# Designs tried in a protein design chat: VHH binders against Isopentenyl phosphate kinase (IPK). Part 26

Target 1, 332 residues: Isopentenyl phosphate kinase (IPK), of Arabidopsis thaliana (Mouse-ear cress) (q8h1f7)
Amino acid sequence: MELNISESRSRSIRCIVKLGGAAITCKNELEKIHDENLEVVACQLRQAMLEGSAPSKVIGMDWSKRPGSSEISCDVDDIGDQKSSEFSKFVVVHGAGSFGHFQASRSGVHKGGLEKPIVKAGFVATRISVTNLNLEIVRALAREGIPTIGMSPFSCGWSTSKRDVASADLATVAKTIDSGFVPVLHGDAVLDNILGCTILSGDVIIRHLADHLKPEYVVFLTDVLGVYDRPPSPSEPDAVLLKEIAVGEDGSWKVVNPLLEHTDKKVDYSVAAHDTTGGMETKISEAAMIAKLGVDVYIVKAATTHSQRALNGDLRDSVPEDWLGTIIRFSK
Below, E stands for the ipSAE of ESMFold2; O stands for the ipSAE of OpenDDE; V2 stands for 0.75 times the mean of E and O plus 0.25 times the DockQ between their complexes.

## First folded at step 13 (VHH; framework vhh_h_nbbcii10_fgla)

Design k4 (from w6 with T34N; at its last look DockQ between E and O 0.63; V2 from the best seeds 0.66)
Fold by ESMFold2, look of step 13:
Structure k4 (fold): chain B 332 residues (1-332), chain A 122 residues (1-122)
Amino acid sequence: as target 1 above (332 residues)
Amino acid sequence: QVQLVESGGGLVQPGGSLRLSCAASGFTFDYQDNYALAWFRQAPGQGLEAVATISGSGGSTYYADSVKGRFTISRDNSKNTLYLQMNSLRAEDTAVYYCAADWYESWTYDYWGQGTLVTVSS
């Protein structure tokens, strides 16, 4: 890989953003994009990436023509003697929501067995579904003037072994970043050394990218304000947002804002050690492995003023009193 | 057509055991390794409490302090079923037990069963 975070000649990766399936797709309808949320998220990403003065006119980069579609996002003839915008380095990973799930459930593609005709057909069908979603995400970001490139893991040669990453060369991702583009990766069907094939999830992709790119921070965009001490609902009006979780050198973690009720117990394992986090302890433990690297993790509701602050990186030095979200960070 | 259906609840004496099952249809528990799957309970007059959680990624588990050492969460991917083995039951374990999943990776639980009642009494 040509990208080297320690070299003075290389630019650092600022942020990896997860566009969560709950944030950008509809839970009420299978394989349905949440267009309004996605549009706002795209605008917020542009603002977070932009360095220096924003131009008065956004130059869109989706020039495709489609029957029944909106107009072309940019007047191509206006591109000429103009100063180029500088963007900080982001990588985008998006979830799939229900995209690909129907096809995988019918075929068993996530379980392997490529020699079976139904599985091979399911592999094709799954990839059609998830790459269609990827294309629409890329379009939305491009309309906001973000120079996005869709990068499907399968097409990049990524593979697994018993569902763990086996080969995930970042050379193409690094070259894309160095060329001034924003990669957009996603959960995909991939080849697997043991099973034949499986699904490589967006969260596995994010952990792999964070391990190797060492971003300054990672943002998970979702449809709730953050992690609560119990699932929020009208029947749970007393659910409490957990604003800050501290991670130690061994990967253990604890909620430090708000201060939780003391229970006098022995040292717990870092996995599933805390019983006041609304059943999200296993996911918090996975995010803690990123935070252990010195990489802040923010979990926040998409398309809000709170997500804009997280995307901007405003939370590195302190958590503002009026910010609503969850931060998971290393504590010395 | 996405559905979670709990079974195995009932009346049991203190010190007894039950095994709860949660069968899923329309989604599969092993589609992605990053799902969170859980059992919750709600005792009379109380809020929801997370009892046990299992990750989709390789068998990480979590248990509430009130049930550690007595309850075991597990899954059978071939049957698309989540289990809760409950041993050494106490009166305080009386509750409606719910199966839940984080299918959309939302950092909360977005799919729920209808619940199964467990009553621990003489």
Scores: ipSAE 0.679, ipTM 0.865, lowest interface PAE 1.3, mean pLDDT 84
Fold by OpenDDE, look of step 13:
Structure k4 (fold): chain B 332 residues (1-332), chain A 122 residues (1-122)
Amino acid sequence: as target 1 above (332 residues)
Amino acid sequence: QVQLVESGGGLVQPGGSLRLSCAASGFTFDYQDNYALAWFRQAPGQGLEAVATISGSGGSTYYADSVKGRFTISRDNSKNTLYLQMNSLRAEDTAVYYCAADWYESWTYDYWGQGTLVTVSS
């Protein structure tokens, strides 16, 4: 009886999710979580990650008392002999939002200079703030039955040199995933080999992770529908959502949906495809780098039906006609 | 409260130069690449146009084709100020110029200045 050792096909990472600070925190309030959005996002992530039939009951994994609460929301007794739900391989990275920004800005930790007392203190204060946010996000996801593990980049050995990633412990991330957990990383204050210290952004982390882990797709959750041809505002009601951007082999990109007919400019100025992205060229370029790896990038408003579609990977094969978001995709 | 205040606008002859400034208060310019600062302009009867953008780290810049080679976006972190150096100005550069900043990775610009008028006329 030849034990067909089923080659445990090391399942590739399905999705890296960026939780933008604007999506999960209140912009105008210091250290305030957008609870409603976070709860919806947690539910959507559960739905997207869950493989197979949804269990009859969500088993929460937060058995700790929350600050200011007298009750524990999850009961350990709810965990019966039920087969543990299998989750797809996801990685979550969140921005700092209203957490850490004030501390970092006031102290100037992003500029370095740990020899200065204010910078050193700010470094500590920033980390306290961002790790607090991380814990709350981990809890929110855990309450939805997602086996989440908070992973602070600083504590995981992430460091920079002139703000570029110099060291990252991807082995720890991989091991966490292989153990059936969902890593939750965040923007962080880290040590810099040249500057002494700096801020490591979630976007830098995602780029690094995408390069090494090569997920099937990446989802950026934000507070707007996607990328517009101009900044959307009440004063700009005609702003057009860019639904699809194609990235070429050379890293160049162009808007493919909608087809923006430059009708009004008489002057044949070959409006470089780059002039229609509402000033988001630098960010699009970063996303394009991920797309160049063959990884679809979806930018979508959090806590919407569209974010659910994106998280599910429904956009990979076909883009629905009613799609409201931005797809950045490699096009041969 | 976050505030952006533009200055430096005025009347200039074709071929002339101006330097616009945008002073930020309530926050410091981030050095992270995921942040963006930008100059926009709106000409009379025209829509809002992105003129120049700079990443948080300052490592990446973008210019509209119409201003490429003539305009330079820069920032002084010590002064928490964004600049737009405008050279070889043309009549078509006449507009109200706005500085803008994104916030918390929103994929849009959330904070705007009041604008400064640039008039290029002979």
Scores: ipSAE 0.666, ipTM 0.866, lowest interface PAE 0.7, mean pLDDT 89
ESMFold2 (binder alone), look of step 13: mean pLDDT 81; pTM 0.824

Design k5 (from w6 with D33E; at its last look DockQ between E and O 0.64; V2 from the best seeds 0.62)
Fold by ESMFold2, look of step 13:
Structure k5 (fold): chain B 332 residues (1-332), chain A 122 residues (1-122)
Amino acid sequence: as target 1 above (332 residues)
Amino acid sequence: QVQLVESGGGLVQPGGSLRLSCAASGFTFDYQETYALAWFRQAPGQGLEAVATISGSGGSTYYADSVKGRFTISRDNSKNTLYLQMNSLRAEDTAVYYCAADWYESWTYDYWGQGTLVTVSS
């Protein structure tokens, strides 16, 4: 199906944000949310969406009780007579982290074979896990007064063919945005017309959204400052953060900050650190396809002053000397 | 629970070939297309060098200039195993070789093997 968005609204989306699984879940404990990071990220998103004019009073939108709890996070009476400020149009996508991975890997959901009882049960279990994560993220954003709507790809009718996107109609996503809501999509188990089923990752979802919605910029919130020339491990204390990667019209890319090339080199002198991208070339190439559209891509550590600047859109005009992150953008 | 175990290193003459293997457990590396899998190497007294990378589903590969045309990265999803075929070996290829993977959709390598030594000498 085709996207049913008028041309006048095709570039009305300001930002698509990836809440990386590594940034909002705990790597050392399966299926555990990093609550402190998520709370900071939710606050930063509100500030970015309101362009820093947020009031001191935050009116939350989670009026529900959690099962087994007598507490309500927000009261409806606090919001009933107040008009909220306009929100810039954002779309949120989050990764699944370890949510769903154990269930899908153990049962083989990612390989297909939906006719097998184990795979069908695994599909159900996987979706329970990733949907629980999605709900908790929606709650966190709603508590900050962001009008979020969870939108699972499976429930939106998205499907694949041999793991490639086959159907991903954006009409409902677009209408949700135009109605003043912030969609929150996520990595999910989906039907596949060749395999029966598979896993659709958050990064693939973002690529699809960026291609069709063409936001002004895309932010990947992750657990490292950005892309390094070598993995930033304690054994590599001189790893260099790559701050800018330029993408050409043909989709090729190269690191332009720091400048890693010099033609005056002589063989008898010491050689500078490696000029590579630390083994991240595959992921850079995926982001470059977004950047080729004229859409800046920022890769930055979540819950930092650096991520706030990226979320605000401050990096499009100039890059502060003290900003730590990676920009992938079209050049020429 | 995540483990990466390399094997296949050893002593080889210049011009020879070796095939390195990396068996993964605790995760399925073709689970997501956007996983990054790589072979790194470290020669004595030098830092880590990314030698070859491949996406989790195998859709994209990249090679360091020093090994292009001589090394091939590949994977076997049924065995959850990553390979590095090394041909036309040179003395400068002598190093400990490590396999590595990201997980949880990160922008860094989170999981590393113990390494396997490759020595190229006559």
Scores: ipSAE 0.632, ipTM 0.839, lowest interface PAE 1.5, mean pLDDT 83
Fold by OpenDDE, look of step 13:
Structure k5 (fold): chain B 332 residues (1-332), chain A 122 residues (1-122)
Amino acid sequence: as target 1 above (332 residues)
Amino acid sequence: QVQLVESGGGLVQPGGSLRLSCAASGFTFDYQETYALAWFRQAPGQGLEAVATISGSGGSTYYADSVKGRFTISRDNSKNTLYLQMNSLRAEDTAVYYCAADWYESWTYDYWGQGTLVTVSS
């Protein structure tokens, strides 16, 4: 009886999710979480990650008392002999939002100079703030039954050289995923080989992870529908959502949906594809780098039906007509 | 509270030069590499147009084709000020110019200045 050792096909990472700070925190309030959005996002992630039939009851994994609360929201007794739900391989990275920016900005920790007392103190204060946010996000996801593990980049050996990633412990991330957990990373204050210290952004982390882990797709959750041809505002009601951007082999990109007919400019100025992105060229370029890897990038408003579609990977095969978001995709 | 304040606008003859400044308070320009700063302009009867953008790190810049080679976006982190050097100004450059900044890794610009008027006329 030849034990067909079923080659445990190391399932590739399905999705890397960026939780934008603007989506999960209140912009104008120091260290305030947008609870409603976070709860919806947690539910959507659960739905997207869950493989198979949804269990009759969500088993929460937060058995700790929250600050200011007298009650524990999850009961350990709810964990019966039920088969543990299988989750797809996801990685979550969140921005700092209203957590950490004040401390970092005031102290100048992003510029380096740990020899200065204010920078050293700011470094500590920044980490306290961002790790508090991380814990709350981990809890929110855990309450939805997602086996989340908070992973602070600083504590996982991430460091930079002139703000570029110099060292990252991806082995720890991989091991966490292989063990059936969902890593939750965040923007962080880290040591810099040249500057002494700096801020490591969530976007940099995602780019690094995408390059190494090669997920099937990447989702950026934000507080706007996607990328517009101009900044959307009440004063700009005619702003057009860019639904699809194609990335070429050379890293160039163009808007493919909608077809922006430059009707009014008489002068055949080959409006470089770059002039129609509402000033988001630098960010699009970063996303395009991910797309160039063959990884679809979805930019979508958090806590919407569209974010659920994106997280589910429903956009991979076809884009719905009613899609409200931005797809950045490699096009041969 | 985050504030952006533009200055440097005025009347200039065609072919002339102006330097716009945007003083920021409440945040630092180089806080995160992924931050974006930009100059926008709105001509009379026209929509808002992105003129120039610069990444938080200052490593990447973008210019509209209409201003490429004539305008330069830069920043002084020590002064927390964004600049737009405008050379070889044309009548079509007449507009209100706005400074803008994204926030918390947003995919749009969240903070705006009040604007400064640039008039290019003979």
Scores: ipSAE 0.597, ipTM 0.842, lowest interface PAE 0.8, mean pLDDT 89
ESMFold2 (binder alone), look of step 13: mean pLDDT 80; pTM 0.826

Design k6 (from v4 with G38A A53S; at its last look DockQ between E and O 0.70; V2 from the best seeds 0.61)
Fold by OpenDDE, look of step 13:
Structure k6 (fold): chain B 332 residues (1-332), chain A 122 residues (1-122)
Amino acid sequence: as target 1 above (332 residues)
Amino acid sequence: QVQLVESGGGLVQPGGSLRLSCAASGFTFDYQDTYALAWFRQAPGQGLEAVASISGSGGSTYYADSVKGRFTISRDNSKNTLYLQMNSLRAEDTAVYYCAADWYESWTYDYWGQGTLVTVSS
């Protein structure tokens, strides 16, 4: 009886999620988490990750006291002989938001120069701030029953050379995933081979991860619906959401939905059809690089029905008519 | 508090040059590629138009077709200042010019200056 050891085909990474700082932190308040958004995002991630039937009871994995709280939110006694829920392979990367920015900005840590006392101190202060945020995010997800592991890029051996990724320990990330955990990485202060130190953004981390792990899709959660043809504001009520962007083999991209017919916009926007991305061309180009890998990129407002759809991967086969977000996809 | 302050606007003849400056306070420019800074303009009676954008590292730039070859966006990180060099100015370049910055890896621009008026007239 040849035990056909079914080669458990190491399932590919399903999704890399970027939690934008603007989505999970308050922009105008130092080190303030947007609790409501984070809670909803945590629930949505749980729903998206769970394979099979949802258990009758969510088993939280945070058995620690939160600062300022006398109570532990999760009970270890709730963990019975219940079969552990299987989770799809996700990686979470979050921005620093209102955490770390002040410390980094004031000290100039992003410019390097560790020989300066203020930069060295700022480096330490920035790390304290961003790792605090990371812990809170890990806790939020853990309370929803997601087996999350905080992974600080600095501690995982990430470094840069002139702000480009020079070293990253992807093996640690892979091992974490293979062990059934969800890695939670973050923007971080890191050592730079040339500058001494710098800030490693979550977006850079995601690009690097996407290139190496080749997920099925990438979701950027933000505080706006998606990419607009112009910055949306009360003064710009006519801003149009770009729902779909196609990326060609040469890396060029174009808006395919809506069809921006040059003709009828009375506004002689002497702006060539290519200038309809609201000044987000550089960011779109970065996302297009991911799309060129054959990886769908979804930009969507956090804590919405649309973000749930994106996280579930529902957009892969068809785009709903009521879709509110931006899809960046490779087009042959 | 984050603040962007534009300067350098004024009256110029067609074919002339201006250099706009945007001084940032309350934050420092990021060096990451995905950090976005941009110049926008709004002509009288027209909508807001993106003129030029630059990544945090300065490695990537974008220009509207209408200004390609004439305008240059740049930044001085040491001064925490964004610039727009405008050459060969035309009447159609008359507008209020705004400096903008994204924030916390946003997919839009969250911070704006008050604007500086550029008038190109003979």
Scores: ipSAE 0.584, ipTM 0.835, lowest interface PAE 0.9, mean pLDDT 89
Fold by ESMFold2, look of step 13:
Structure k6 (fold): chain B 332 residues (1-332), chain A 122 residues (1-122)
Amino acid sequence: as target 1 above (332 residues)
Amino acid sequence: QVQLVESGGGLVQPGGSLRLSCAASGFTFDYQDTYALAWFRQAPGQGLEAVASISGSGGSTYYADSVKGRFTISRDNSKNTLYLQMNSLRAEDTAVYYCAADWYESWTYDYWGQGTLVTVSS
């Protein structure tokens, strides 16, 4: 006789979103959050997670008395009989930007040597910096009514060996998702089996998550519209946004949509693919490994109508003519 | 705070060699695994051209077809320095060479050096 136990919730994931350092921190200013962008990004994430549903009432979940801005109430007294909104399954990963960089650079924590007093102090200082950023990200999402949980890799027991992931058990992440929360992971200082310690970057984390969770799509939020054929600047006014990059079964990739360079020639763009990506070929290749899994990758400017469409998943079936961003996707 | 400073440019005859260096300060090349480092060049009156790039981890490289087999990008993490070894130089390689980094995960190069001039002529 078999015992019928309750079915567990599915672990399927709709989207993994990377909040790039350029999207949520200020360039050239150590440990400074771009509060304005972060507020918009948080609002856009809420809308994407609700899949266009209009909530009856949205109540903020940061009940601290610390200063913050939100159009949504953060007073605990406002959530009496209100049901919490049902959120689609997202995972958030954020980069560190300038957070932790000074501490890691001065101490050498990313190089190991944990027995050295300066490295041990740097490990502590680095984690304070990146955990502060993580808390502020969690607060921003929570103020928008998203049930967020900050999940530092170190605290989740993640470790590396010679900077490669050695242990990154997803059981806690999966349980958090199954319980109706949105995990927020980040780049962190971690223990390393060989070096003693190192830095585990947000991009390594997102690749690990995508490989194991197989989301429907991945979004990289940045501060430019996408990948260009050359770096955009006032001295490069003719830089062209690369809108679509196709990935083959062998992991090779080519640009299939830069229509503005050659309006009457279609054969030339595929031959010059590797020479026309503005020096970003190594990063494109790493994103292509995600796309090879059948997982669309979108690279898009944060806090725009373009990022909202990417976060919503609107690009999986067809791409609007007026959408500006870069798509990396499997074509076979 | 963050700076990239190129050196090693100069005048060289066709067929000669130069090695460019780019010293970084205010950040370290091996802190974030996914940023990219690159050399760009710009000839007088021409647009900016990507010459070579290397991943933050140093695991992958890219070269423009015009320099493949002649130029080698490399880095020394202990010296926080990016290099471009330029062999078999041609007149068409005459340009200002810039070191660049994608530090803030912008998916474009957001930090630039001021450039070093390479002139290839008799």
Scores: ipSAE 0.582, ipTM 0.811, lowest interface PAE 1.5, mean pLDDT 82
ESMFold2 (binder alone), look of step 13: mean pLDDT 80; pTM 0.817

## First folded at step 14 (VHH; framework vhh_h_nbbcii10_fgla)

Design m1 (from k2 with Q32M; at its last look DockQ between E and O 0.53; V2 from the best seeds 0.00; counts 0 for: unsure alone 63.8 < 65)
Fold by ESMFold2, look of step 14:
Structure m1 (fold): chain B 332 residues (1-332), chain A 122 residues (1-122)
Amino acid sequence: as target 1 above (332 residues)
Amino acid sequence: QVQLVESGGGLVQPGGSLRLSCAASGFTFDYMDTYALAWFRQAPGQGLEAVATISGSGGSTYYADSVKGRFTISRDNSKNTLYLQMNSLRAEDTAVYYCAADFYESWTYDYWGQGTLVTVSS
């Protein structure tokens, strides 16, 4: 069987957005959505996706009898023969956040062993949890008038082999985009050729999509302003936000904003300036693999004016003086 | 609740070796979205330094230049434990060592252990 080949297709995709689990779920409360953040993120996505002038009236696309938190009407009787809004091509990927962790941890589903009853039950329970999150995110976007379609990797036939992607065909994702919808993918429990089953993380999904769809930029929405030179905390108020990281052709990277100061300030004896990234070096290196393809990567706090700028793609032309976020991009 | 507990610190002579352990509970290392696990250290009167990191995707490691070739980060999925093997220890490695995790893809470390002291001296 075809283990890791996808129907590799280049598409003119504007943006892939990662809704980080920390941005849209509550970190210390299992299976709880951060409703206020999700509402703002949905509104910002609609704004970023729209081309041209705003429509006179926006009608939500969640016609269920369950009320949402949006002020936008979802009454199906308000939908006439209105011209549909034109959206630039986005793909959304979200993490599992506080969903699915209890079920996977208690069952060991990430370790495989589907023949064990506890693992099989855990596989089911994990998928219930993460698909419930996916549905609620799809509903939040739909209530804002975004034509969203949830696309679980397991249901799309994606699989792994020893935790590496084995099959991840993009034909359905491509057709969904070409039909004018916004796909919403997520971390999921999947079958594994060696282990029986495992977890496919949103990070792996976004790397796969970026490599094959080649978007203009990728946005990671999180709950901090960006990457700091040390973990920000009340005991470390001098943490410095790293605003720009340049990526070379060989995949190496260097912090270029802020630049190393050559003043008489004390320099840490054990740390070089460009190696001070708060312990995020492996994540930066993985983002640099996207950036070396010519795809800008933005890391920014969700539900802020800065995330709106990143989602809009404004940072490709110029970086505002008051920008607060991290840009990882190819140099030259 | 996520809990991280370090062990294995102590007094060692220069050139010696120690193995630090960090036991995690409440979550598994393999599940969290894109997460990072790390060892940090803090010498007296100094700031925190990231010593070694391992990615949540499972394949990438990073080491500070000061420890490269001497320290090895690893994990044991069956025991839900992160390790730091420290060889060829020097006096400058004296510090409190902390394990830390980013379990919800925050792009920062929100979960920390209480630390274990390593002292390298004659």
Scores: ipSAE 0.595, ipTM 0.829, lowest interface PAE 1.7, mean pLDDT 82
Fold by OpenDDE, look of step 14:
Structure m1 (fold): chain B 332 residues (1-332), chain A 122 residues (1-122)
Amino acid sequence: as target 1 above (332 residues)
Amino acid sequence: QVQLVESGGGLVQPGGSLRLSCAASGFTFDYMDTYALAWFRQAPGQGLEAVATISGSGGSTYYADSVKGRFTISRDNSKNTLYLQMNSLRAEDTAVYYCAADFYESWTYDYWGQGTLVTVSS
């Protein structure tokens, strides 16, 4: 009896989601989570991960008390012999937002120097803050029935050398995914081989993950619709949302939607990018690096119908006319 | 509270140089999130224009074509200060210059200074 070991087709990672700090935390308040946004994001992630699956009962996986709450929000007794819903392979990375940023800034941990008491203390304080945020995000997602696992880069052995990634073993991340869990990573304070310590940005993490895991698409959730040609504000009502940016083989990028009427000056699109992206060239360039891998990058406002579309991967085949976000895509 | 305060503006002759400073408080130029720091300017009767941008890590800089080769954006993390060195100033560089910061991956600049006036006139 030849046990047909059904080659469990290692399904490729569908999506890497960046939860921007601005999307999930309050900007002006120390260590404050934007609860409403986080809840909506959690629901949207669940929906996206279970896309195509029959509606299933939400199995809450947070069976701990929340600070300030006397009751556990999840009913463990409701967990029957029901077949576990198959979640698509997602990886979540979140920024620090109002967590960790202040501690890191005050201590100068990003500059290194663990020999200094303030830096060492700041290192610890920063990690306490960001891991607290991570836990809350994990819990929020778990309450929505998403099998999330918090993965602190520091604890996973991530380190840098002069702020560049020196060690980033993805084996644990991969194993977690293969086991049917959703890794939740975050920006972190890490050891640096030269500086002693530094801060590892969530964006660096995403880049590394995208490069190695090659997701189908990457979603950046933020608190604005997307990238504008100028900073949107009440004083700039005419700011135009850049809906689509094309990335070339050489890593250059250009806005393709909307068509910006450049006056007759043959502005080498590569050089003119600064004039049309509202000063977001550095971020766009980073996203473009991901796009160059053949991975679509969606920048979209969190907790919107558009973020749901992005998370679902609805933008891969066609861009709806009513799309409000920014797509950064490789153009052959 | 996050604050940005510009300084260094003033009257300068064409061909002259100025160095603008933006002192940040309430936050530091750290690397927790990839953010951007930028100088914008607004000339009278014109819209806001991005002049120069520097990445949070300081590894990447971008300049508007109009200022490329003349302006240099830099930062001193120890002083928590952003700089704009402006050389070979022209009349068309006359504007209020603003320092701006993108925090927490907002993909926009959400913190602004009050601005400093630069007047280039003979």
Scores: ipSAE 0.751, ipTM 0.892, lowest interface PAE 0.7, mean pLDDT 90
ESMFold2 (binder alone), look of step 14: mean pLDDT 79; pTM 0.813

